# Ledger of designs, part 61: miniprotein binders against q9h3h3

Target 1, 235 residues: q9h3h3
Amino acid sequence: EDGFTAEHLAAEAMAADMDPWLVFDARTTPATELDAWLAKYPPSQVTRYGDPGSPNSEPVGWIAVYGQGYSPNSGDVQGLQAAWEALQTSGRPITPGTLRQLAITHHVLSGKWLMHLAPGFKLDHAWAGIARAVVEGQLQVAKVSPRAKEGGRQVICVYTDDFTDRLGVLEADSAIRAAGIKCLLTYKPDVYTYLGIYRANRWHLCPTLYESRFQLGGSARGSRVLDRANNVELT
Below, E stands for the ipSAE of ESMFold2; O stands for the ipSAE of OpenDDE; V2 stands for 0.75 times the mean of E and O plus 0.25 times the DockQ between their complexes.

## First folded at step 5 (miniprotein)

Design S27
Fold by ESMFold2-Fast, scan of step 5:
Structure S27 (fold): chain B 235 residues (1-235), chain A 81 residues (1-81)
Amino acid sequence: as target 1 above (235 residues)
Amino acid sequence: GSMKEVRIEIEVGTDEEEIERLLKEAIEFLKEGAKVTIEIHGDNPKELYLLAIRIAWRLKRAGFRVIVEIRGDTVIIRVEP
């Protein structure tokens, strides 16, 4: 953004996480109610801070769908942050491998597939497909950002429990593709978010671990997945 | 009426003792059923955002409904009992 750093992005993400969420929780709500909920709260119309004429009168940080089996586990984020400070002062090299080990040690294993779409019908349609896949048990949990006052793209985040489990990451990609999603996807482990690893970080780390591109007929999974850190194709 | 809404302004660089005093005052108003809006101003984004998040966390941990809005060099924290 225009001179704003990783600190600005991290602060906006924290503010959204702290603000109220609109949640469809499949653990307590019948699946038959999903279509009405999606019609009531299309992400292209839900505003970040509430507006007259939008579906929400109050601020919304995220719009989320929790699957029936969803069991949140953030791990030891405080221990992760303390260990990160120690690592930085130790003079040891900061690499994807050292961050992976830090995440494993502190059980901060979740990660997410990201897709960025402009407000409109395609965003709402993509979100509806993802939400249905979550409620049907093909994905665990997902969220989408509300519409910012300034406009700009909105993000859909589709979570997996363990970024070190390549099969689980690829299964989520397959389920996203099966839901009709054809745009570029990138995968980011939550440990990178907690530690402030964004584009142009001072350690020259790629801010995402995987990239998925839609591919017609060439892959049984409907996409080609690249390990960005090692520059190796997984599918 | 106007007595049900309170506004507090904080500048980045304010002493920790003064910040704690202002937060205790805000909590007192919230316990009396008032709505509190805290506006934090600063020209250094990192310092501004870290202070704002600390204040928001403090109030949320105290059991209040907290909404954070970031506007350039200002962070607005809206708090309801």
Scores: ipSAE 0.000, ipTM 0.362, lowest interface PAE 10.8, mean pLDDT 82

Design S28
Fold by ESMFold2-Fast, scan of step 5:
Structure S28 (fold): chain B 235 residues (1-235), chain A 81 residues (1-81)
Amino acid sequence: as target 1 above (235 residues)
Amino acid sequence: GSMKEVRIEIEVGTDEEEIERLLKEAIEFLKEGAKVTIEIHGDNPRELYRLAIRIAWRLLEAGFRVIVEIRGDTVTIRVEP
């Protein structure tokens, strides 16, 4: 059952990536238009498969904001998936190190800080803060899931270019905290998402590399960051 | 006249050659300006989702607009030129 659940979550994530996105692209749109766009498309009201009563009548996979310097580089995802199939049939152990090596070989290096929030004002407020940080250049790119028909929490994803660059990952955490975000954050490399590594995966891998917890004032970073795999405090 | 609409149904377990034939047919219709809906049915979630995502990805990589709806044991892929 857990394996099927993980596979279903991977399929849903890929479907969302393939469906149309609502995008504010700071490379082509003036920053002065952001507030109107955020008011038009609050993530708590945008529906996954469209509804005439919502801001969208057509399906939306993601609501995204691209920074001025954003340059998409997904790497060789097709080659990654082929290598993954070969690895699974090879009988070799599936470990974090093996997945890291596959990601490096196929240049699938991006990763993301994740925050999960219930639909409502707090989600919309958090998304607006993140979107402004992206447009102002403190973050590179972010997206938020639309509201599912069944309800449940929505996710905000804040991307970094290279999950192997620890300093870059920590700088993104700092920028998220500076934007006023106080909830728990976890960091996941995109290679894990493409390969279906979620909490209940059949290889018993930890689905995230880092977690960040807010610290109430007096902290230089505003947060405490842990390496989950090694249980080591980084900040 | 109205835009042409084409519906294709695929069962999990259909052989690779038949899937490839149906995909080439779908791409031909899309190049002619038609809308294509592909419905994939299966009672094994792992096999169903893997097949559906592979099909959707190939159509997306071919340059078409793809919308994927997952509902339990059925995946509907709506494709526009």
Scores: ipSAE 0.000, ipTM 0.257, lowest interface PAE 12.6, mean pLDDT 82

Design S29
Fold by ESMFold2-Fast, scan of step 5:
Structure S29 (fold): chain B 235 residues (1-235), chain A 81 residues (1-81)
Amino acid sequence: as target 1 above (235 residues)
Amino acid sequence: GSMKEVRIEIEVGTDEEEIERLLKEAIEFLKEGAKVTIEIHGDNPKELYLLAIRIAWRLKEAGFRVIVEIEGDTVIIKVEP
């Protein structure tokens, strides 16, 4: 509705990324401490700005769990943003293909499976399952948003290191399902997040590459994954 | 000075020289152990948010704790030494 909604959402995301994170880092912290950390910081109770009575006394942008083998590589985000500015000024068409090439050129390859859940027991239970999968090595890294001032759903993000690696994306989906997750998942490359490609974007781009739905009547580990760009069912 | 908290207000469209002057002043207060709150106002969201992000990152890269709150036509940057 707002003509600048994409810029606003990008700014909110950048603010959360810049603000302090509450992190369980399995590279430096024993796995035996995870259950106590999850009990101390359930995402439905952690507030964005450290409200009285919450377990956090200060603002939290994200609650995150880093796996033992996690090796972060954000790529050249500054170079990506400079190239994005040049692309917008050039008058060239802005398409999924041109964004993919910018991402490859600047090594901004990470992406994430997203799930949106209302604050409460189901969110906290889903997050605990994901966090355990990360610490056990089935997933690389994940984060969940704190409870917002205005309420609304919270988001769990489960990262893969390369959105162009379809097999890796599908393996992450399988691990999420194995953790007991049954809700709708969508996959978004981080390049779209850095450039402010959200649902109400100016260029009418689909903000996600893949969609995963739990397989009704099948195994709890089963899902149906769709490639949105090519309109092809992958599983 | 023994001031514990300092507030700075910036409008979108402020000259780069004035912004740099205000940031240097903020950094001096932070080095003295004060908390600094920077409020940025503007009616153009893109220009407001880009300016706020630049200021916040500048202070974060200088080694300070930075917290950003976005409230409509205002961005509040809270900085601790």
Scores: ipSAE 0.047, ipTM 0.546, lowest interface PAE 5.8, mean pLDDT 84

Design S3 (at its last look DockQ between E and O 0.61; V2 from the best seeds 0.00; counts 0 for: pae E 9.8 > 1.5)
Fold by OpenDDE base, look of step 6:
Structure S3 (fold): chain B 235 residues (1-235), chain A 81 residues (1-81)
Amino acid sequence: as target 1 above (235 residues)
Amino acid sequence: GSMKEVRIEIEVGTDEEEIERLLKEAIEFLKEGAKVTIEIHGDNPKELYWLAIRIAWRLKEAGFRVIVEIRGDTVIIRVEP
């Protein structure tokens, strides 16, 4: 992916965050209604722009499930952005450690495990597993992208509250694996998105902090998690 | 009366003080019940998308409805009260 393509895809993802979402909120909706909701809005059939014949008539940015313990806290994103601009102007070196400290200072600590899947039964089944894990309290919140016109891969995002809490990140990986997901997972902090740090950025920062690969017969977690910053296996 | 529509254009590289001025003006129009469209232009995708995301986020946090549309070297932000 050239730098322009990666940046464009990131911008489209941010644009989707601003459009209406289809949400199942387990705080207000009985868990017994989840199966009917999943059947009504399968991700492979929900279209980004509300195409004729789709379950949605209006544009949808994301399909999301909120767990009972979900509490949205974005921190001080404005303060983070101002500090980032000042840092760039100062000419000081920018490292992953610098971004981590900025995130901590401004309480912008959310991150997400990402998986990319082709539209179809496998995607819908994977999403159903994740949605159930969220409603059952094994995960806090997840979202999936709707189907694009070109039929490209859809993304499932599973969030954690703190990308600096290594145990919490690993627990989410374990829960995803327990839900039957076997594909490659990448973990990205939201701070990198808020600061416009994409692939092939001028600072050579990798937006992916962790990678998880499924392993048959391996550790109790069923995956190997790599710390990309330190090039160390955590499991 | 017909809802007032306001269009604001911003170029990548505009001074931060001017950007903040334009955002304040946009917010005042929104408080008055106007629809605001912000068009951001730039040839550098990184700078363009960064500026667009920052502006969109500020308006969303202020409690307004925001729709972002990417059009190559232009980003259109539609904002409603």
Scores: ipSAE 0.044, ipTM 0.566, lowest interface PAE 2.5, mean pLDDT 86
Fold by ESMFold2, look of step 6:
Structure S3 (fold): chain B 235 residues (1-235), chain A 81 residues (1-81)
Amino acid sequence: as target 1 above (235 residues)
Amino acid sequence: GSMKEVRIEIEVGTDEEEIERLLKEAIEFLKEGAKVTIEIHGDNPKELYWLAIRIAWRLKEAGFRVIVEIRGDTVIIRVEP
């Protein structure tokens, strides 16, 4: 809502990027081990700092699943950030097109579908479905936040490798819905995260590019997707 | 037993050459087996978080375990050899 709260959530997620992760890596681990791993590390029970009674005794920043085809590449983030600083001091207007071009120029093209769920069975079941979709090859990589405190919502992030590839983003939405996810999904390019651009920013940019709502009787993908930047329905 | 700990403070706005010097010193202490804590201070949260994440990534790329904690206008980066 207000930029302050959203900024703190984004910063905490980025800080978690630096802590150790619990990873199921399909590139090196047989798929038959996935269900046991999911049962051992349900996201509703894995704690951020290794609280007593949790399955982890050490801090965990994220719980992640890497697909067999996962090939990490964050792009030229340092160059992106430097160019962004230069643009802020220029007289040129800053628009969504400016950010899109900056992301393309520096090859910072990844983005993610986000869903927020309270701790419990629904979260753990949703994560299990996403993790299976990753291991089966319908998605490339996903992560879920650990439980940081009682009552707090957790986030599942499902990555795509190019936010400018609208078909690829929509295919990821379809794969998420096929895994049984019916909650609201929002899509945010990583360029916004790396530049610290959140809601209520001084440039009036909208960091959420797409919004997906599950719809019975809709498209073959089972969702209605709205382009938030252009106010256009895509499906 | 107590581990040797080194504390480094950085303000948002510190020039790049000084940040690089401090990071090189931190890496040398880490190679000697010290735990390094980097405290970053700033009153603009966006600038503070970006500096902190950039420093944390630099240390992680150097091969160290990094834990980042956000406390209001301060970010604490704890680094283990």
Scores: ipSAE 0.006, ipTM 0.333, lowest interface PAE 9.8, mean pLDDT 83
Fold by ESMFold2-Fast, scan of step 5:
Structure S3 (fold): chain B 235 residues (1-235), chain A 81 residues (1-81)
Amino acid sequence: as target 1 above (235 residues)
Amino acid sequence: GSMKEVRIEIEVGTDEEEIERLLKEAIEFLKEGAKVTIEIHGDNPKELYWLAIRIAWRLKEAGFRVIVEIRGDTVIIRVEP
């Protein structure tokens, strides 16, 4: 994320959301087809804008798996963007609380646990584990970025419906750990993504709400979760 | 077969009435089955990216297939019916 402006990162994220997705939809596709689909579209090989040598000939914004009970609700992202421009012009303080209220007003409530991994076997293996957890009903929906032209790490996003629902956020963390994931996880509400809240942002906001670290010694949860905004251990 | 291709260029700073006119024109071409490419140029990243995403989102809302490619001081939006 370092080296790009917050506006550039927000634009890239919105472009990816608007572009076509490769989707395994468990609401309409038998679970028995998942392994073949994962083998056909390993995220380390799927390219952002298509390449004759890759599994995709056309641009792909995201590779996604929808759970059987998944019911999408992205909220009013356009209204959020307009209100954000007005807020910046108003001179009012930009704080986590202000952004939370803006998100609630425009029904942009979804959030996600993020893990960043280099292209390769570990990324593809982690994605396969997450995808199976989604299809089995332990998670609701997940997506992974395709390989960028300039390389760099790819991101797996595991979504929850409501970032203000702390218990739901923690439940998703537990399911990720149960799927065998041991790397660092951070939780980011989608409102932060759409508004360009990334590392070194001009408002000096922490870009994530929660951090999860794999717990050595085997707790029942498998992780320690920190509320980054309030500096409070939740587990 | 001859498929119609339409290219539209927009500079950051173009007034909103002209942008609206160009978008209505693009939508009419798309309704006729044409492919539309919108190329947006600007040297201010904030204004460039904001304009490009607003245009792309408007076309996606209208039901069209949209592909956005960001290239430094240029954004290319490829739209298909």
Scores: ipSAE 0.250, ipTM 0.694, lowest interface PAE 3.7, mean pLDDT 85
ESMFold2 (binder alone), look of step 6: mean pLDDT 86; pTM 0.853

Design S31
Fold by ESMFold2-Fast, scan of step 5:
Structure S31 (fold): chain B 235 residues (1-235), chain A 81 residues (1-81)
Amino acid sequence: as target 1 above (235 residues)
Amino acid sequence: GSMKEVRIEIEVGTDEEEIERLLKEAIEFLKEGAKVTIEIHGDNPMELIWLAYRIAFRLREAGFRVIVEIRGDTVIIRVEP
């Protein structure tokens, strides 16, 4: 490909996390301010490294909305990293099950639904719908990437607090669909991000746990969710 | 433009003493109103980013406007007084 690897993806994610974020925090800002904030910072126009012609002159790593009840809990990431090093040194198999167990042991349970959209009206409209669902309490927290210099698709991430709580993951999917989102969604646990499990990882693990596809003409939920690890439909 | 522009190149693996010397030089130019561009090269993406953001943090802490831009095996740090 263009030389992109799991290491490059991890480095880019680290850089985005370390750069400034544009945040609407519903814990401290009235919900009535949201529409003005969304109009000021449409993700199709906010640039990753700043541009005089965009809403931002400075770098932006992420554009985020925090719900009124949002309470971040990253778990014991240091303990997770130490246990991961020990597991790799042990020579024992690296499988989805061992990663799941490390995550549970160290309380690194958050995960996210991902959607990838081209810059433009549909991206901005989708983000506005998600942001409103967060502020109204149907979702906990979400973020969207700014526009890259080379172009390409942008990502909206909608977080849940526990990837092992299947009902909670499915409830988030339903809320995303209720917000009018019809594109493909995939779900990734944050433990995979912390341990560098991306596409083309060295352990040949699938980087996502669930896939959601919009369905017309019969679903009460508006989607079908597939468990990628077990190849079974969750409805 | 009447503003002086200075370019500094750094490779991943450069000694900490040399990094400190280059940062002091960059800060001196910035205090005199120059724009400074620091170009960092390395073939390991994680090491490249760690070095780049460590340098950026030092410059931001000193009060300068800092833009960090990733370009594959190179990171460009643009700094304005």
Scores: ipSAE 0.198, ipTM 0.627, lowest interface PAE 4.3, mean pLDDT 85

Design S32
Fold by ESMFold2-Fast, scan of step 5:
Parts: C-alpha cells; structure tokens; sequence
Structure S32 (fold): chain B 235 residues (1-235), chain A 81 residues (1-81)
C-alpha cells in the first residue's frame, strides 16, 4: 500500500518535470527583468494545467529561476537505475550509506532544501525572496510548484550541487535565511527522489538528511541545522 | 462549436508499431482541424507517465497544443490543432 502511494507520488513528480516550465534564466535574461517576471507569475496563481483565470493558459510543471552560473549535471541516471535494481535483488540492506555510495558512483550528487507553504501571499513573498537570491548569485537554482486543481501546499526547492558537501548545504541554508525565509526547511538528495524514496517508504528510511529551523535571538546564522542521519546539531 | 472530436485509447504495453500508427492517425485528424483526446490506461504509474509524455512530446514537436492530465490508472492527453 505504501509502495503504491510512493509510485503515485513519483509519477506525479515525473509528469511535472516533463511538462513545460516557466523559467527565468539569469544566464540569458537581464536581472532587471526579474521583478516584472515575478509579478506576472506568482506561484499562488499559476495553475498546474492552465486556466483562463490564471497567468497561464497552458500546463506548467514548475516555475524556476536559473542563476548566472548554473550548469546542470544530472549524472549517470541510467547507471544509477541499473545499480538500484541490482541492490534490491541482492538482498543487501538498503541504508543511507548504501544509497550515498550509489549516488557517488553514478555522479548523481545534487540535492535540495524544501519548504512547503499554503497558496497565498506568504508563498509568493517567500518565492520572490528566493528568486532574487538566485539571480543575485547567493543561490544557484530554485523552483516552485504551481497551484494544484484541488489546492494543498506548494513546494519551493532550492538546489545545491553536491549533497555530500556539508559546507555547501549549510551555505545554501544561510542564504535562504538571509532572503527572509523563516519556515521549516528539510534537505533531500535528488538520488532519493530518482529512486522514489519519500516519507512513507518501504525501507523505513528518513529521506531528509538535514533539517533547518529558524531561531530568533541566539544564532548568528538565524537557524539551527540538524543532521538527521547522525542526530547531531550543526549550528 | 462544430469542431470534430476524435478519441483514441491506448493500453500500456501496446507495441511500438501500433503506437506509431495511432499517433500518425491522430496527427492526420489534427491537421484536418479536429480535437484529439488520447486516453492511456495502465496499472504501473511510472510506465503510464513515460508513455504519455513520449506521445505528448511527439505531438508538441508537431506544433500542437497538448495537455496531459493524470487520473489514477489513466492519463488523458487533450490535443488541439
């Protein structure tokens, strides 16, 4: 039952990835155009499948901002999938360490900070802050989901190049906080997404490597970051 | 209005030659100004989505407007000329 739910979520995520994206690409578009683009495409109003009453008449899978230096590298996804199948049939325990080894071997290293927000002003304000940080060079790339037909929370994903680079992950958290974001953040490696490992997975793995909580008055960084795999406070 | 509508049904697992035949037929109807709806059925969500977007990609490449909508074990592809 949990396995079927995970497959359904993976299929929806794949569909979103394959549908058209609304992209502000700072590699080819002047930064001065960002504010107008954000006003035209607030994520609380952009609809997943298009609507005459929304900014889009066509389907939108993701709304994304690419930084000036963004250079995508998905790694060897085909090799990852073959190795994953072999691991499952081997009878070996599926652990965070084993998945990390698969990711490194196949160069599938990207990961992301996630925040989930209800449609509305707070979502649009948070996305605008993140988008500006990307265009200004404090973050590399980010995307936000469009509004689903049935409603529900939307997700902002802020990517880093290498989930094994703890310093880089923490630097991204700091930049998110500097952009004014105060909600809970969780960090997930893309390898878990590619392999369909979500909250309710059959291997009982925690898909979250790091968790960040906003802290007032004590932290120089504005957040407390927990390494969930080792149960260690990092900040 | 008076627009002709055509429905095509595909099962996940349909052989590649048959899919190509149905896709060519759909494109012919679209060139004649008809609206085409393709319904894809399958038990595996990932295989269902992969087939649906392969079809959608071909139709978008041909210059048509394509909406892909997931409904459980079914994907509905709506295509306008």
Amino acid sequence: as target 1 above (235 residues)
Amino acid sequence: GSMKEVRIEIEVGTDEEEIERLLKEAIEFLKEGAKVTIEIHGDNPMELILLAYRIAFRLREAGFRVIVEIRGDTVIIRVEP
Scores: ipSAE 0.116, ipTM 0.585, lowest interface PAE 4.8, mean pLDDT 84

Design S33 (at its last look DockQ between E and O 0.43; V2 from the best seeds 0.00; counts 0 for: pae O 3.7 > 1.5)
Fold by OpenDDE base, look of step 6:
Structure S33 (fold): chain B 235 residues (1-235), chain A 81 residues (1-81)
Amino acid sequence: as target 1 above (235 residues)
Amino acid sequence: GSMKEVRIEIEVGTDEEEIERLLKEAIEFLKEGAKVTIEIHGDNPMELIKLAYRIALRLREAGFRVIVEIRGDTVIIRVEP
C-alpha cells in the first residue's frame, strides 16, 4: 500500500470513530444477552451507512464490546500533539524511542491487536469468539468494522491498556488465540494513529510494534510473537 | 413545512476566521431546524479528515447529530438538529 492509500484508510477509520457505534456493554447488560445481540448485528451484515435491508438503518462506525473491567482512558492527546509539532519544528531526529517517550509523558499508552478478515461466516465467527472473551473478562475491549459498500476486508481491533507492557500485550495475544483466531495479528499503538504515523511515513517508522503468527503444536500460547522494533522473537 | 436543507463548502487551507464564521452560520441554521451538509475539499486525505474532525467535534459539542463520510477528495459532514 502506498502512502496515499494508507492515509486514506486512516482517514476512513477516523471518520468511523466519529459515527455512532453499536455497543454491547457487559458492565450494564447481562452476559446472557450476548448471543442474541451477536445474532442481531453480525459484522458481515451490518453496513457502514445503514443500507436498506441491513440490520442497521443508521450509519455505524464500529461494532464494539466493552468488558466489565473496561475504563476509557485516552490520556493527554492534545498535549501529545502539541509536543509532536514542537518536535518536528526542532528538526531533532524522530525514532520509535522518541514516540515511546512522548506516549509515556502524555499517558497515551493504549494499543491494539489487529486482524483483517473477508466478510462472511469466518469473520462473524471470529468476532463472536472475541466478543465472548471480552464479556468473560479475558479481554477488556474490542471493536469490528462494519461492511463497506465495495466489500473488502473488515478489521477486528482488540485493545490493551499499555503498549509498553509487553506482558499485557502477550496475554491479549494468548486470549485471542484461545478464542480460536488463527490469522496473522499485528499490534499498533494508538499514539502512532494520533500523530499520523502510517505506512510509508517520511520518518520510515514502522507503525507495527508486534506481529503474531499462529503456531500448531507450539507453546501454550499457540503463537509466535515478533518484536518488530528489535527483530526479536518473544515467545 | 419542508425542512430547509443548507449546503456549506469549505476548502482545506481556508483561514480560521472564515471557518469560524461558517460554523456560526451552520449553527444558526441548525437552531432554526435546518439540515446542514458541510462539504470539505482538498487533495490530502489526512488534511481533510483533520479539518472534518475539528468541525464535527464542535458541532457535536453544540448538541447536534453529526455523520462524517469520506468520498475521495471530499469529506461530507451531515448535521441534523
Scores: ipSAE 0.026, ipTM 0.520, lowest interface PAE 3.7, mean pLDDT 87
Fold by ESMFold2, look of step 6:
Structure S33 (fold): chain B 235 residues (1-235), chain A 81 residues (1-81)
Amino acid sequence: as target 1 above (235 residues)
Amino acid sequence: GSMKEVRIEIEVGTDEEEIERLLKEAIEFLKEGAKVTIEIHGDNPMELIKLAYRIALRLREAGFRVIVEIRGDTVIIRVEP
């Protein structure tokens, strides 16, 4: 189990995407049912494979909440993946700029704010706050990983439509902070996820586009957001 | 025994016709109330997962409870009637 490669991590991520998901869909489910659903399926207790004693009897790849205005559109993911294979054999350098162009060309523009938390009350409380923000319309869609068989930290993903739209990304950060989230947030465009590009990848790409750090400041709480590509603080 | 259990092994690269035959056989055992374990072996993790989930989705669409677990160069598909 030690010594997992990036290829094994990508395969496990693909498996989670393809297993069943537990979804609260505000487009078809009354908002008054959300609190009961959250109490039934806390992410710290929902297990990846439906272990005995879990609230879920079936495997769960992700727990998700869809907002009333959510309209899924993943873009041309198959074309993106084919172009990525061709790029790897082309002799051209692989840079953040070429990944951005692939994403634009294939209309794979979504991205997500990520937070990592240990199983327990803090994770469940953070997820509940995010889920309420989605159902109330401050955020569009979010998901959280279930408890893994081997344990470890879990991830909450909060999606935005277009990683090239900095204002939209910053508005999502603000909504996350308004839900009471104070931990470090990192932003990853979905193009990196669909291509299986993680932190220790062979191309030395940095999949994190933005970092958000909560601080009290001198007079008000707020975020300090760093653009990792340009090492520039945004507002 | 008191419970029927069946084990099927597949290598990545097995042709489609043989996979279809094994899947039909698995479904017949499941209809008879057996638990079926399908063990898939392969060197490429992505090809392994693609095959495993193609099989798993067919079995879920047929109405069976399916758990897919990755164990290194092997995937275990556990299926209950």
Scores: ipSAE 0.376, ipTM 0.764, lowest interface PAE 2.4, mean pLDDT 87
Fold by ESMFold2-Fast, scan of step 5:
Formats: C-alpha cells, structure tokens, sequence
Structure S33 (fold): chain B 235 residues (1-235), chain A 81 residues (1-81)
C-alpha cells in the first residue's frame, strides 16, 4: 500500500481514459495486420507518459483492440452520477442491488473481466492471445494498461455488453480460457468503476461480481466461476 | 521568441475567469515558442483530474503537445508548442 484511496484510483482511471489510446480497430483494419501491430506495441514496453527508449514518444492511456462488431455504448453516465449523488443524500441503503438498479435505469450495462500481470513476457503473451480472440470474433473488445514509470502490475480488461447477462459474462470467461489464459480473473461492472467502487470502499461492497479460477484436467478444460456477492459457484 | 520555460500554478476552486486569463497567457507564450508547465493543486483527486483535463483539452485543441502527469495532490501539465 502506498496511501492511495479509492478516489485516487478513480482519478487515475479517468486520466487514462482521457489520454490518447493506441487502437487496433478490426472494423477498419485487416486482421492480417494484427501480428505486426502487437510486435510494435507490446504492453510491457509501451510507457504511460512516453520515454525515449519505448515504442511511444507521446502519452498512452490504454492499448486497445476493437472487434468487427464493436459498437461503443457508454449509457447515460451523467444521469447515473446525478442519481448516485441523490441516492447518497437520501439515506437509502447502498447495496449491490441498488447499484444494479441505477445501472439498469441509466443503461450503464457494460462490464469487464480483469487480469493483473507483472510487466514482461507473460503479460505480452496473454495480451496477444486476447487481442487475437477479439479480432477473430470470440470477444468483443479489450484493452491493456501501459507500463507505469515506477513499474507495478498492469491490467488487461475484457469487456462484455451487459453485466446483468450472466450467460454472456460466462461465455466471455470461456473465450478467455480458450485463448490460453490461466491466471485469476475478476469481473467488474463499469457502473462500479464510474461510481468509484474499489477495494476498501466506504460502503463495504465487494468491488467485483465474479471470480474465475482456472481448472486443470477433467473432461471440460475451463474454469470455476464464483458469484462473489452470494458466495455461490456458477460452474 | 527564444526558448523560454514558463511555470503557472492553479488551485482547484480558482475563479473560471482567472483560469481563462492564465490560459490565454500560456497560449501567448506557447505561440512564441516557449515551453509551459502548469501545476494544479487540489485536495479532491477527482476534481483535480477534471480540471486538469479541461485545461489539457483546451490546449490540445489549440494545437499544442500536452502531457498530463498525476502526482498525488498535484497534477503537472507540460505543454510544448
């Protein structure tokens, strides 16, 4: 821990979203160009603010791959934030259910599977697998953080359209596993990100909805997915 | 003008008219070929970042190279012509 609060994490996320992104957009770029793009911009070497020895001289907030069917849908984030302020002043309970309802009302439905990896070969290899799955149509969209100046773990985010669609969330997990990913995954709805729900939040909410652990052997090679709120295994 | 470095300090909560005045001065220095550094201070990290990126967008739309770097309770905006 270095004294960062949930608000500091939210501020850093907002800054990354607003800075320029390096994007491979499969809607306008042939799939045959992906391998060259991945070689040019390995996430372990792309720096957050640009460095002489890195692939980038300009700041990069995120490195992203958009699938052929990707259609941006942020919902009504402004309405969500206004409703959140009203909820906090109303004295009503802050629970996963009330946040889910705010998200539905304001159409802020997207969510993401998260994986955290140290900079290096394993990160770059994992990102390449995810990027290929996106371009081939097994996943819709993904992004990975650039390398921080001081170092630290980087995050790969794999998005789904609707966090309330459990089957869609599980289908994305299966596609991630089929891409060769074996590390721990957690699933976070974007509504939690917009409202600043991180570890050690004031409302004592679990910051993620699902956890996925890789399973070795057996007839089905996949993962065990846990519903974090209800402590129930889904697979 | 010759290469010069200019530093501007802004606090979250500064009057919008004063911010606009400071940005106009920064743009004049940038047009003369100077490098400008804007240091923003604030207690609320979210408000700090919102202000910083409003300033960054204004300067990027004016055609300048802008780097925004977060440092705890401060944000450093480095601008080159």
Amino acid sequence: as target 1 above (235 residues)
Amino acid sequence: GSMKEVRIEIEVGTDEEEIERLLKEAIEFLKEGAKVTIEIHGDNPMELIKLAYRIALRLREAGFRVIVEIRGDTVIIRVEP
Scores: ipSAE 0.307, ipTM 0.713, lowest interface PAE 3.1, mean pLDDT 86
ESMFold2 (binder alone), look of step 6: mean pLDDT 86; pTM 0.847

